# VH-VL binders against c3mjb8, part 15

Target 1, 104 residues: c3mjb8
Amino acid sequence: MRIKNKIKKRIIELIELAYITARKGDLELAREYIKLAEMYSRKGRIKIPLKYKRMFCRKCYTPLITGVTERRRIRSKILIRTCLICNWQRRYVLSRNKGSNKEN
Below, E stands for the ipSAE of ESMFold2; O stands for the ipSAE of OpenDDE; V2 stands for 0.75 times the mean of E and O plus 0.25 times the DockQ between their complexes.

## First folded at step 5 (VH-VL; framework fv_pritumumab)

Design C5 (at its last look DockQ between E and O 0.72; V2 from the best seeds 0.72)
Fold by OpenDDE, look of step 5:
Structure C5 (fold): chain C 104 residues (1-104), chain A 123 residues (1-123), chain B 107 residues (1-107)
Amino acid sequence: as target 1 above (104 residues)
Amino acid sequence: EVQLLESGGDLVQPGGSLRLSCAASGFTFSDYAMSWVRQAPGKGLEWVSAISGSGYSTNYADSVKGRFTISRDNSQNTLYLQMNSLRVEDTAVYICAREDYDFWRGYYYFDHWGQGTLVTVSS
Amino acid sequence: DIQMTQSPSSLSASVGDRVTITCRASQSISSYLAWFQQKPGKAPKSLIYAASSRQSKVPTQFSGSGSGTDFTLTISSLQPEDFATYYCQQSYSTPLTFGGGTKVEIK
């Protein structure tokens, strides 16, 4: 359990670092951090929390930054997130419950 | 109600050290990134440092890098700023700010601010 | 670092006036722009984020517009409680940076 917690910490740290790195303009390095995080997740059998999983493209591992690497559109109460690097799309149903912001 | 209360501000000599605290209440502290922003007397706002909700990631302005350390205790709902090697130009009201995230729009933003605590560095 | 140039530094206006404050970024920041209000001796108050999104409980007379490098805060009809200093802030990249502020004073 101690080891798993350490691994989980490293996974989260890498994802956060990736996001910061991407915002500094280094997308390639950022992607490498995400890939590493995913590898740790897989090998450690540790699930990445949803909050952090939503921070990057599941297809190309690019951190999703609105207006830079991601486009967001709302149509018919559906949020469409598009990765501008690989065009991967994910849809979210808009909930009236403000509680969805707690997942970030 | 969201509350942020800064403390620890004092008068110190150049080269001295000081530790600021920001007590948070009214929300799940660990879910939010936090920042320190300072305002010199009669001047504008300057971002100092930020820390992620988890506490695993930190960022600093160049003006304080290597001298200041941001940290948090999520079990105590408290944000900290350890300030070492203080300079006269560090004199300011130090304000803690909560950074929220709009998931639907995809933006981070400051939504709550404390009243601040005054740090005076003078010989 | 991204420099934020805010104008004017100060202005005088009367209750009911339309007030416009501008903020220019040294480089494109997309819509990562926020506006804050601060009264003397008080904590800043968040008004607008994402260039045009009004925060909760912010009066409707406040609106934000712009993208890229040029942004505007508009107070459609100035209220007595709106006399304060306003700041823009970019959140596009670290370090986060603020404009120099605009003091809105009573004419």
Scores: ipSAE 0.771, ipTM 0.915, lowest interface PAE 0.7, mean pLDDT 94
Fold by ESMFold2, look of step 5:
Structure C5 (fold): chain C 104 residues (1-104), chain A 123 residues (1-123), chain B 107 residues (1-107)
Amino acid sequence: as target 1 above (104 residues)
Amino acid sequence: EVQLLESGGDLVQPGGSLRLSCAASGFTFSDYAMSWVRQAPGKGLEWVSAISGSGYSTNYADSVKGRFTISRDNSQNTLYLQMNSLRVEDTAVYICAREDYDFWRGYYYFDHWGQGTLVTVSS
Amino acid sequence: DIQMTQSPSSLSASVGDRVTITCRASQSISSYLAWFQQKPGKAPKSLIYAASSRQSKVPTQFSGSGSGTDFTLTISSLQPEDFATYYCQQSYSTPLTFGGGTKVEIK
């Protein structure tokens, strides 16, 4: 197995663990898992898959849980996600091609 | 079309073991989390276990923890449930369920269910 | 664990009736509530997620409402095919838990 594949698996494991940890209410530990995943991605030059990049706030590293750590608003075919911890926002243009949902 | 087909249900004695399979088709299996849900005869639904699309994250109901193991083989589009130390109260129809994610609303939800496979645990 | 309490456990109704089923959570679950339909000998069918979002191809007589601890499934005009057992389910935390079910029978 290539070493980059092992690092990619670890990145995904950490982000999944962070989400579960945040669901249990431990946001501080969850952020540490995201910071570790980001470090592995940076040092290994491995892009985090888009699905997983969308699972946490890029400013404060909090996993984004609808109605708990983030607020979502759809206006004029634009999705606005707001992190409730640090108020960072990200906008997504709604289209059939860009609106497809994927697990993990 | 999305299809989920369970197999491996059987009559087994208490303390025995059984492995259930759920064959998936009509979708990219690795993109979806999967669950096992069971229904005892004449009873309601009970969640048993879940596994993430990657296979890296698993979770179990307390009643089966330590006895059951959920797994998946994404190359063969198959979900498994290894059931050890079976008890009479594990008697049920076991149903696999697919979990999708609505990115725009931000919720996970079950969207497809298999027909189920009957496990009977009796002396 | 989050306990889900459905009421009533059963009801009798006629075609065309408005039917209301309630589900209460033992703690706030925000809008993490789903509804399922199950007919005898059949797999469950998913109706509603996120308390009020109808799943694709679900008929418009089905609607859901509520947030927090109190949730309602409404069938605005009962059709012959709607006689079934209905379950609510929370997805707020593991273990995922279902209500005890509500059997909707022909009067």
Scores: ipSAE 0.678, ipTM 0.859, lowest interface PAE 1.2, mean pLDDT 90
ESMFold2 (binder alone), look of step 5: mean pLDDT 92; pTM 0.915

Design C6 (at its last look DockQ between E and O 0.67; V2 from the best seeds 0.00; counts 0 for: pae E 2.3 > 2)
Fold by OpenDDE, look of step 5:
Structure C6 (fold): chain C 104 residues (1-104), chain A 123 residues (1-123), chain B 107 residues (1-107)
Amino acid sequence: as target 1 above (104 residues)
Amino acid sequence: EVQLLESGGDLVQPGGSLRLSCAASGFTFSDYAMSWVRQAPGKGLEWVSAISGSGYSTNYADSVKGRFTISRDNSQNTLYLQMNSLRVEDTAVYICAREDYSFWSGYYYFDHWGQGTLVTVSS
Amino acid sequence: DIQMTQSPSSLSASVGDRVTITCRASQSISSYLAWFQQKPGKAPKSLIYAASSRQSKVPTQFSGSGSGTDFTLTISSLQPEDFATYYCQQSYSTPLTFGGGTKVEIK
């Protein structure tokens, strides 16, 4: 339990660091952080929380930054997120409340 | 209702230390990144430091790096700023701000601010 | 670091006037631009995020536009409660940086 918590912490740290790194313009290093996080997740059998999984492209591991590595479009009450690196696309149905989605 | 209340501001000498607190209420504290922003008397706003909701990631302005430490206790809904080696130029009202994220638009932004607490560094 | 240049530093206007404040970034920040209002001795109030998105409970006279490096805050019809200092802020990269502010005063 203690080890799992430590691993989970490292996973989250890496994802957050990846996001920051990508925003600084180093996408390659950022992707490496994500890959490392995924490796820890797999080896540790620890699920990455949805909040953090949504921070990167699940196909190419690029942090998704709107206007930089990601394009967002809303069409017919559907949010379409497109990775600009690998064209991976995911769709989300818009909720009634466009408020904070921290718990998603 | 979202509330942010800063405390700990005081008069200190150069080289001194001070710890600020920001008590948060009205929302799930751990879900939000938090920042400290300061405003010198009669001056504009300056970002000081930020910490992720988890507390695992921190960022600092170059002007305070190595001297200030941002932290949080999510169990107490409190944000902290440990300030060491204070300088006269650190004199300011220190304000805590909540950083929200719009999932639908994909942008981060400050949506709530505290009233601030005054830190005065003077010999 | 990204520098934010805000103009004008101050302006005088009357109730009902159209007020325009500009903010220029030293490099492209996409739409990672926010506008804030601050009154003396009070906490800043968030007005606009993502360059053009109005925050909750913000009056409709406030609008934001722009992308890349040039941004504008418009107050379509200045209200008595709108006399304050306004700041732009980029959230594209750390360190987060603010414009120098624009004080809107009564003519």
Scores: ipSAE 0.720, ipTM 0.912, lowest interface PAE 0.8, mean pLDDT 94
Fold by ESMFold2, look of step 5:
Structure C6 (fold): chain C 104 residues (1-104), chain A 123 residues (1-123), chain B 107 residues (1-107)
Amino acid sequence: as target 1 above (104 residues)
Amino acid sequence: EVQLLESGGDLVQPGGSLRLSCAASGFTFSDYAMSWVRQAPGKGLEWVSAISGSGYSTNYADSVKGRFTISRDNSQNTLYLQMNSLRVEDTAVYICAREDYSFWSGYYYFDHWGQGTLVTVSS
Amino acid sequence: DIQMTQSPSSLSASVGDRVTITCRASQSISSYLAWFQQKPGKAPKSLIYAASSRQSKVPTQFSGSGSGTDFTLTISSLQPEDFATYYCQQSYSTPLTFGGGTKVEIK
C-alpha cells in the first residue's frame, strides 16, 4: 500500500476520533488529535478532504458540534458558522443543489 | 432510491456464531456511517454497533463488546456483523440503519432502515 | 452513556385526538433527538430529526419540539394509520440510545 494512502488513512482516523472525543466532553484531547492530523497533512503534503476540514475550527482546532462548540445562523441565503471557543466565523452560500456534507 | 437488505439470520445454539450482511444500494455507500440496531421479540430498539463511512472508526454497545465485530466492504456496498459467542439474550431482529448528516443544520440522524433479519439463539 | 426516558409507555386514543409523547435525556444532547414510528412486523420509519425537523413525506400532523434534555412529539389529530409504537433516539454520542417506546392504541 502506498505511504501516502497510509498517512491519509491516519489523518481521517484522527479527525474522526477527535470528533467523538469532543462530543464526550474532552475538548483539549480532541484538539490535540486535530493538531496531529494537521501535522501529518503538512509533513506528507496530503490534502485533508473538504468534508473533514469542515468538521473543526481552523483557528483553534476545536471540533465543531452544532449548539455546543459552534453556532449556526442562516441570513439571506448565507450560512454563518461561528466557533464558540474562539469566535472564528466562516460563511457559506446556500444553494438549492448543495446537500448535506456526508460524514464517513 | 435507498435500499438496505439484511441477510444471514438463522437459528443457532448458545455459543455459536453467525455473520450478518446488509446489502446497500441507491446511494454512495462510503459517504455514510452505518449501524446495527436490534429488537428482541416484543421489546424496544437497542443500538448494537456503528461504523464510520471510511470504516476506520467503530463503536459497540457494552453488551456485545468483544463478541461482535462490525465491518464494511465499500467496494461491494456491504455492511457486516460478525457475531461470536452468541447468547440467548442476543435473540432479536437485527436491522441495518444508515446515518445521514445535514451540513446546513449540523445534525446527524438515521434516515433509512432495513427490514431486518431474525437471529434466534436457542437449543 | 445517555439514558433516554420516554413517557408514557402506552396510551389509548381515538381518531382525531391530540397525542403528546415526551422524552428526557440524562444529559444535554442539544437538538440531537430523533423520533421514529414502528408498526408490528415492520422496520422503523423516521419521522423527526434535529428535535423538530420533519423528514421527507412525513405528514404534517407530526411535530417535534424541545432542546437540551426535554423533548416532545405531538400528533395534532390522530389518524387511523398513526396507531403504532413511537421511539425517541439520541444521536449526540455513542452508544446511541433509544427511549423505551410509546405504544399508541385505539380504544
Scores: ipSAE 0.499, ipTM 0.806, lowest interface PAE 2.3, mean pLDDT 88
ESMFold2 (binder alone), look of step 5: mean pLDDT 89; pTM 0.895

Design C7 (at its last look DockQ between E and O 0.47; V2 from the best seeds 0.68)
Fold by OpenDDE, look of step 5:
Structure C7 (fold): chain C 104 residues (1-104), chain A 123 residues (1-123), chain B 107 residues (1-107)
Amino acid sequence: as target 1 above (104 residues)
Amino acid sequence: EVQLLESGGDLVQPGGSLRLSCAASGFTFSDYAMSWVRQAPGKGLEWVSWISGSGYSTDYADSVKGRFTISRDNSQNTLYLQMNSLRVEDTAVYICAREDYDFWSGYYYFDHWGQGTLVTVSS
Amino acid sequence: DIQMTQSPSSLSASVGDRVTITCRASQSISSYLAWFQQKPGKAPKSLIYAASSRQSKVPTQFSGSGSGTDFTLTISSLQPEDFATYYCQQSYSTPLTFGGGTKVEIK
């Protein structure tokens, strides 16, 4: 396996681990995993896939868990995701097709 | 059409080992996390193990930690459960379930289930 | 672990009846609650997710409500094919846990 692929794998693994860790209630450790993933991404010049990039707050590195660390609202066909830790907000236009997130 | 077909269930003695398979079809297997859920005869449902779509992350119920190993081969569209050191209380129908994610609501949920395969642990 | 208490364990009803099944979590699970239908010898069928979101192709007589600790599955008008066992399941945290089930039988 090429080095870049190994790094990419590690990045994804860390983000997934962060999510699991956050769901178990340890947000601080989860954030550290995300920070580490971001560091690997930056140093390795490897883009984090959109699917995984959407799993955490890009401002404070908290895994975004609906009802726990994230609030989601739909207004005027726009999905608004708000980080409940740092109030970072991102907007998504609603698509007609379900499952668009699987294409990332 | 999404299909999940479990296999590998058998009669084994306590302390024995068994490997279950779940063949997936009708969808991009690697895009979905998968779980094993079991149901003892006449009992309720018990979550056993979880694996991410990538296969890089796994989780287990305490009752099976150290004995069971979940894995997947995304190239073969197959989910596995390696069961070692089997106990009588492991007797159950083992069901594989697909976990979907609703991006708009932000929730993960099981949306498809197999029919299961029976594992019997008996002396 | 989060315990899910489902009630009743069984009920008898007739076609056309309104049926209500409840599920209580030992702690708040927000809306991480799903409902499933299971018939003997068949694969479970997902009905509701996120407490109130109906799965695709699920009949309109099925509806879910609730948040936090108390949840309800309602069958507005019971159909012949609806006689089965129903389960609630929390996905708030691992281990994932299920209610004990409710068997809906013909009166």
Scores: ipSAE 0.803, ipTM 0.921, lowest interface PAE 0.7, mean pLDDT 94
Fold by ESMFold2, look of step 5:
Structure C7 (fold): chain C 104 residues (1-104), chain A 123 residues (1-123), chain B 107 residues (1-107)
Amino acid sequence: as target 1 above (104 residues)
Amino acid sequence: EVQLLESGGDLVQPGGSLRLSCAASGFTFSDYAMSWVRQAPGKGLEWVSWISGSGYSTDYADSVKGRFTISRDNSQNTLYLQMNSLRVEDTAVYICAREDYDFWSGYYYFDHWGQGTLVTVSS
Amino acid sequence: DIQMTQSPSSLSASVGDRVTITCRASQSISSYLAWFQQKPGKAPKSLIYAASSRQSKVPTQFSGSGSGTDFTLTISSLQPEDFATYYCQQSYSTPLTFGGGTKVEIK
């Protein structure tokens, strides 16, 4: 494997681990894993794939778990995600086509 | 089409070992977490183990911790279950299951199941 | 660990009947509940996730409801192919746990 792909895999591993850690109730440790993943992404100039970037709050780095650390509401074809830890909010336009989401 | 095909089930004595495989096709394997679920003859479903898409994170039912090891090879699209120190109560059909995510609801769920492979533990 | 108590364990019904099956979690699981159908000798088939979301090919007689601790699967009008065993399952936390199953059989 090339070194850049190895670092990208480590970023993904950390975000997966952060989510599981948060599901088990340890939000402080989960945030540390996300911060480490963000550091690897920054230093290696490796973009975090959208799937994984959407797994945590970009303001406070808490993994977003539906009904536990985030609230989701759909109003007039808009998905609104609210982090319950820091109240950061993000909006997505519902679409029948893949990849047509918008963020606030 | 998503396909999951288990193999490796056999008749084995108590204390023995088996390795189960689940061959995956029709999807990007590394994007999906996977589980093993078992069903004893005439009984209900019991979750056995789970592994993340990358393979880094795993979890196990208490009844199998320390005896079973879940793993995956994403380059060969294959999920594994190494079963050691087998007991009569491990007798079951073992089924692999794919976990999907619905972004709009925000929930994970099992969306595809294999046919299963029978493990029989008896003396 | 989260216990899932499913009832009844079995029931007898006729084609066209409305059937309800209940599932109770030992603690709140929000809407982290799924329903599966299984026929003898076959793999489970996913019906409902997120308590009430029907999978796209699942017939409209199947619906799910509930949140928190109490959940219901409803079959609005039983069809001949709906005689099977049904399981609920929570995905709120590991270990993932299933209800004991409900066998729906022909009267």
Scores: ipSAE 0.766, ipTM 0.868, lowest interface PAE 0.9, mean pLDDT 90
ESMFold2 (binder alone), look of step 5: mean pLDDT 91; pTM 0.900
ESMFold2, look of step 8: ipSAE 0.715; ipTM 0.863
ESMFold2 (binder alone), look of step 8: mean pLDDT 91; pTM 0.907
OpenDDE, look of step 8: ipSAE 0.792; ipTM 0.920

## First folded at step 7 (VH-VL; framework fv_pritumumab)

Design h15D
Fold by ESMFold2-Fast, scan of step 7:
Structure h15D (fold): chain C 104 residues (1-104), chain A 123 residues (1-123), chain B 107 residues (1-107)
Amino acid sequence: as target 1 above (104 residues)
Amino acid sequence: EVQLLESGGDLVQPGGSLRLSCAASGFTFDDYAMSWVRQAPGKGLEWVSWISGSGYSTDYADSVKGRFTISRDNSQNTLYLQMNSLRVEDTAVYICAREDYDFWSGYYYFDHWGQGTLVTVSS
Amino acid sequence: DIQMTQSPSSLSASVGDRVTITCRASQSISSYLAWFQQKPGKAPKSLIYAASSRQSKVPTQFSGSGSGTDFTLTISSLQPEDFATYYCQQSYSTPLTFGGGTKVEIK
């Protein structure tokens, strides 16, 4: 596999590990795994895939676990996600194409 | 169409080993976490093991921890369950299940299941 | 481990009946609850996740409700193909655990 593919794989592995670590209650360690994934992303010039970027708070790096570390509210086809640790928010609009979302 | 096809079930003696496979098709395999769930004859469902999409993270029910190993080969779209030190009480139909994620609700859930493969542990 | 207690263990009903099945978690699981249908000799079929969200292609007669510890699956008008065993399942924490099942039989 090319170096970039190895870095991408490591980024994904770290984010998966962070989510599971947070589920088991260790938020501090989970944040460190996310920070490490961000470091590999920056160094390798590889964007974190959108699916995995959506798994953690962009401000405090806490994995976003619905009902545990984040709150979700839907109003008029707008999803509002709130990090319960740092109060970071992001809005997502359901597009006219069924099943598609836009980040705002 | 999403398909999960299991194989490897057999009759084995107590203390024996067996490897189960689940062949996946119709979707990008490495985007999904997978689980093994079993059902003893005439009984209910029991979760056995879970593996992340990358294969890096795993989890196990206490009853199988140290004896069973879940793994996956993402290049071949195949999930495995290596079963060692088998016991009579491991007799069950073993079913692989795909875990999906609904971004709008924020919840993970099983959406597709295989047909299952029967493992019988008997003298 | 989170214990899931499902009731009743079995019930008899007629086509057109409203059927309710309950599931209780030994601790709060938020909305991390799913419902599955299983027919004899077949694999489970996913019906509901997140306590109340229907899976694709699941008929509207199936609905789920509840949060925390108490959950209900409702079949508003039982159809001939709905005679099956139903299971609840929590995914709040590992190990994932299932209820004991409710067998819905023809009267």
Scores: ipSAE 0.760, ipTM 0.896, lowest interface PAE 0.9, mean pLDDT 91

Design h15R
Fold by ESMFold2-Fast, scan of step 7:
Order: sequence, then C-alpha cells, then structure tokens
Structure h15R (fold): chain C 104 residues (1-104), chain A 123 residues (1-123), chain B 107 residues (1-107)
Amino acid sequence: as target 1 above (104 residues)
Amino acid sequence: EVQLLESGGDLVQPGGSLRLSCAASGFTFRDYAMSWVRQAPGKGLEWVSWISGSGYSTDYADSVKGRFTISRDNSQNTLYLQMNSLRVEDTAVYICAREDYDFWSGYYYFDHWGQGTLVTVSS
Amino acid sequence: DIQMTQSPSSLSASVGDRVTITCRASQSISSYLAWFQQKPGKAPKSLIYAASSRQSKVPTQFSGSGSGTDFTLTISSLQPEDFATYYCQQSYSTPLTFGGGTKVEIK
C-alpha cells in the first residue's frame, strides 16, 4: 500500500470519527479529530477529498450537522451553508446536471 | 442495480454464536455506511448497528452492546454481524440497509434494504 | 431514547381513498424523519426522507410533511399495491428508532 494511500485512509477515518463524536454531543473532541486530519493532510501533501472536506467547518473545524451545528438554505440554484458555531458560510452552485456542482 | 443479500441465519441455542453476512453489489460499497436492522416475528423494526464506509467507526443499540460486532470487508463488498451470547429475545429477521446522503438537504437516510435472514434463538 | 408514536395502529380503506398516517416524536427531531413501506414477508421499501423528500421512483401519491415533533405521511389516492404496513423512523440521534407501524388494510 503506498504511503499516500495510508495517509488518505487515516484522514477519512478521523473525519468519520469526528462526525460520530459530534453527533453524540462532544464538539470539542470532534474538532480535535478534524484538526488532526488537517495536519495529516498538510504533512502528507494530500488534499482532503471534497466529500470529506464538506463535512466540517473550514474556520472552526466543527463537523457540520444539518439543523444542529449547521443551517442550510437554498435560494434559486444556490445552497448556502452556515456554521451555527462561528457563522462561517459557503455557497454552492448547482450546475445544469443533477448532482453536478461548483463550490464557492 | 443495487442489491443486498443476507445469509447466515440459523437456529441456535441461548448463549450460542452466529455470524451474518450481507453481500453487496451494484455500487461502490466503500462509499456507503451500512446498518443492521432486525424484526422479531410479528413485531416492528428495530435498529441494531451502524458502520461507516471505511469501517473505522461503529455504533450499537444498547441491547446488543458488548455482544454483537459489526464489521465490513470492502475488498469483498461484504458486511458482517458477529453475534455472541445470543438470547431468546434476539430472535428476528436481520436485514442489512444501505445509508445514503443527500448533500443538498443535508440528511442521511436508508435507501436500499436486503431481503433479511432469520435467526431463531431457542432451546 | 427518542420514542416514536405512530397512529393509527391500523386502518381500513378502499382503492382511491386519501389516507393519512401520523407520527409523533417524544422530542424535537427537526426534519430527521423517514417513512418506509413493508409488505408481508418482504423487506422494507424506502419512501420518504428528510420529512418530505420523496425517494427516487416512489410514486407521487406518497407525500410527507411536518417538522419538529409532528409528522404525516399522505397517500393521496390509494392503489391496490399500497395495502401494506408503514413505519416512520427518526435519525436525529442514536439509537435510531422506528414507530410501531400502521397497517393499511382493505375495507
């Protein structure tokens, strides 16, 4: 298994663990798991896959749980996500094809 | 097409062990979280256990914690449930379910279910 | 644990009828509610998620509504294949919990 594949696997595992930890109410521990995943990403020179990068706030590292730590609003073909902890926002534009989108 | 096929159900005595399998096909198995749900004869649905796509994170209903272990083999597209210290009240059809995620709404949900496999715990 | 109370436990209806099934959560679950259909001897079939989002290939006669604690599943014009047991389910917190089911029987 290539070293980069091992690091990518650890990043995914940490983000999944952070999400479950946050759902159980421990936001501080969940943030620590996300910070650790970010550190592995930087040191390994591996980008966090977009799917997993979308699971947490880029500013405060809190996992984004709809209606709990995040608010979602759709206006026209734009999804606006707001972190309820730090007020970080990101907009997502729906392309013509269903499921195809551009971030920010 | 998405298919989930359970196997391994049997008649076992109280205190016994059994391993269930769920064979998945028609999708990229590692990208989806999976659950086991059970249904006792003539009763409603009861969630048993959940596993993340990577297999690293798991969760269990209190009634099975310490006795059941959920796992997966992403190279074989197979989900497992190892059941130990079985009790009469574990008698049920065990069904595997796939969890999808709608990014636009932000909600996780079960979208596909297997046919189930019957586990009977009796003396 | 979040308790899901489903009503009625059973109902009798005729083809073409409008059927409404209700589900109440013991605490607010936002829109973390799904609806499933189950026919005797068969696996559940997913119908609705996020309280009101219809799953792919689910007929338009099925619709869901509600938020917080009170939810409804409506079948606008009951078809012969719709006689089944229906379950609601919350996914707001673990353990995931289901309602007791509503059996829709032929009148």
Scores: ipSAE 0.729, ipTM 0.893, lowest interface PAE 1.0, mean pLDDT 91

Design h15Y
Fold by ESMFold2-Fast, scan of step 7:
Structure h15Y (fold): chain C 104 residues (1-104), chain A 123 residues (1-123), chain B 107 residues (1-107)
Amino acid sequence: as target 1 above (104 residues)
Amino acid sequence: EVQLLESGGDLVQPGGSLRLSCAASGFTFYDYAMSWVRQAPGKGLEWVSWISGSGYSTDYADSVKGRFTISRDNSQNTLYLQMNSLRVEDTAVYICAREDYDFWSGYYYFDHWGQGTLVTVSS
Amino acid sequence: DIQMTQSPSSLSASVGDRVTITCRASQSISSYLAWFQQKPGKAPKSLIYAASSRQSKVPTQFSGSGSGTDFTLTISSLQPEDFATYYCQQSYSTPLTFGGGTKVEIK
């Protein structure tokens, strides 16, 4: 349980580092950090939290930076994210919700 | 309610050291990246340093690299700025700022600011 | 470093006036631009992010526009509480940089 908490922390750290590395222009190194995080997730049997899983392309592992490595489009309350490196896409439905914006 | 309260500002000699704190409340601290921003008397805003939610990744303005260290204690909901080798030009009000993220647009932005703590570096 | 040039540095206006403040980046920053309001002795208040998105509880008289290098903050009808200094800020790359500020004063 304690070991799993340390592995989860390492996964989060690697994904944060990957994102910053990609913002500085090193996409190849950033992908390696994401692959390492995926390896820790698989071997430790710990799911990557959804917030962090959404920070990278699930096909090519490039961190998704709006206007740099990804494009975002909103049509009829559907968000479409496109990876500019491999053209991977994912759709998200924007729910009508009172109060805070959905999926903060 | 989100609240950020800075403390630790003081009068110090050139070459001295000082540690600033920013106590956070009203939100899950470890979910948010934080920054220190400073403002010299009568001047504009200048970004100083940034730290990720986990505390693992940090970044600094060139003017403070090697002298300042940003850190956080997520168990105590507190952000820190360790300032070493202080210079007269470091005189400023130091303000902590919370960085939020809008998933739908994909942009990070400052949404809440503390009131600031004054650091004066003089002989 | 990305330089942010803000104009004018100051302006005088009356309640009810339309006020326009401009901000130019030394290179393209896409829509990584935010606007902040600061009153004397107070911390900055966040107004706009992503060039045009108003933050919660920010009055509708404030609007932002632009992309790339040229950005504008518009106050459609100036209110007494809007006399303040306004700053733009880019978050496209570190170091994060602010414009020099625009002081909106009573005429």
Scores: ipSAE 0.772, ipTM 0.898, lowest interface PAE 0.9, mean pLDDT 91

Design h16E
Fold by ESMFold2-Fast, scan of step 7:
Structure h16E (fold): chain C 104 residues (1-104), chain A 123 residues (1-123), chain B 107 residues (1-107)
Amino acid sequence: as target 1 above (104 residues)
Amino acid sequence: EVQLLESGGDLVQPGGSLRLSCAASGFTFSEYAMSWVRQAPGKGLEWVSWISGSGYSTDYADSVKGRFTISRDNSQNTLYLQMNSLRVEDTAVYICAREDYDFWSGYYYFDHWGQGTLVTVSS
Amino acid sequence: DIQMTQSPSSLSASVGDRVTITCRASQSISSYLAWFQQKPGKAPKSLIYAASSRQSKVPTQFSGSGSGTDFTLTISSLQPEDFATYYCQQSYSTPLTFGGGTKVEIK
C-alpha cells in the first residue's frame, strides 16, 4: 500500500486550498484546512515539505499572504516575516543562490 | 530549458466544444501552478483560468465560468482547457503560462509563456 | 474587478531614448504588479514582478517602480529589440487583470 504518497498528496492539496480560501477572505476556514493538514502529517508520520510549511503561520495557522496576512522586511541579508494576525515572527538568512531581493 | 507548447486550436461553430492542451517540459511540472490567458485578434491580454500545482484548486474568469474547465495530468506534464458552449467573443489565441514564486519577496508571478494556439468561433 | 489603465496607448521613440510607461490600478494593489513585453506574432515575455524585481536575464535598461495604485516601467536607453507592446498585470486579487497595452513604435 502506498498510503504515504496519498497522505502527502492530501497534505499538499489542503495547504493549497487553505491559501486560496484565505485569499478570498475566509481566514477561519483556511486555518481549519491547515490544522487538518497538520493532523495528517502527524498521524501519517510524514513531514510537510518545507515549501508548504513556509505557507502558513506556525503559531495561529493562518496562511501567510504578503501584504495581506503577512509583513516581510529585509535587514542585512535577513528576511523577517511577521504574521499580522498573531504577531508570530521568523527570521531567514538570505542564501547566496537567491541573491539580493531588493526593490530596484 | 523551460518549454510550453499549446495545441488544439481550431475553427468551431458557436455552441461547439474544443479541448486545448499545453505540453510542458524542462521543469518539475507538478510544482507549478498554471494559467490560461487569451488574446483576441489585435486586442490585449485577458486571464481565463488558473490551476494549482496539485490540480486540486482552480479559478476562472466570470466570462468563462460554467463553460470552461481547466485540468492537468501531472504524470504526462500536460495542462488542459475544456471549452464548451463557445461564443464568437471567445475567438482568441489561447496561451498557457507558468506561475513561479519568489520566497524572498513573497510574490507569485508568470515567468514563462507558450506561443499560443488560435481558436476561431464563427459560423 | 480591478481595472488597470495604461498610458500612453502608443508612443514613437528612437534608439537611445528614455521611455516611460505608466499603469494605474482602480484600487490599491500593494506591489502585486508585473510587466510583460510582447512582439508581434510572439508569446509574451516576462520582464518585472513585484513592481520592481527584474526577472532573470532581463536587461538592466528595464526597471519598474511604484506601489499602491501608480506604477511605472522605464526603459533607460531604448534598443532596436525593445520595439514591442508592453502590458502591466495585477495579481492582488482574482480575476487577474491586464492593462490595455502600450505600443512602442519606431519613430
Scores: ipSAE 0.762, ipTM 0.892, lowest interface PAE 0.9, mean pLDDT 91

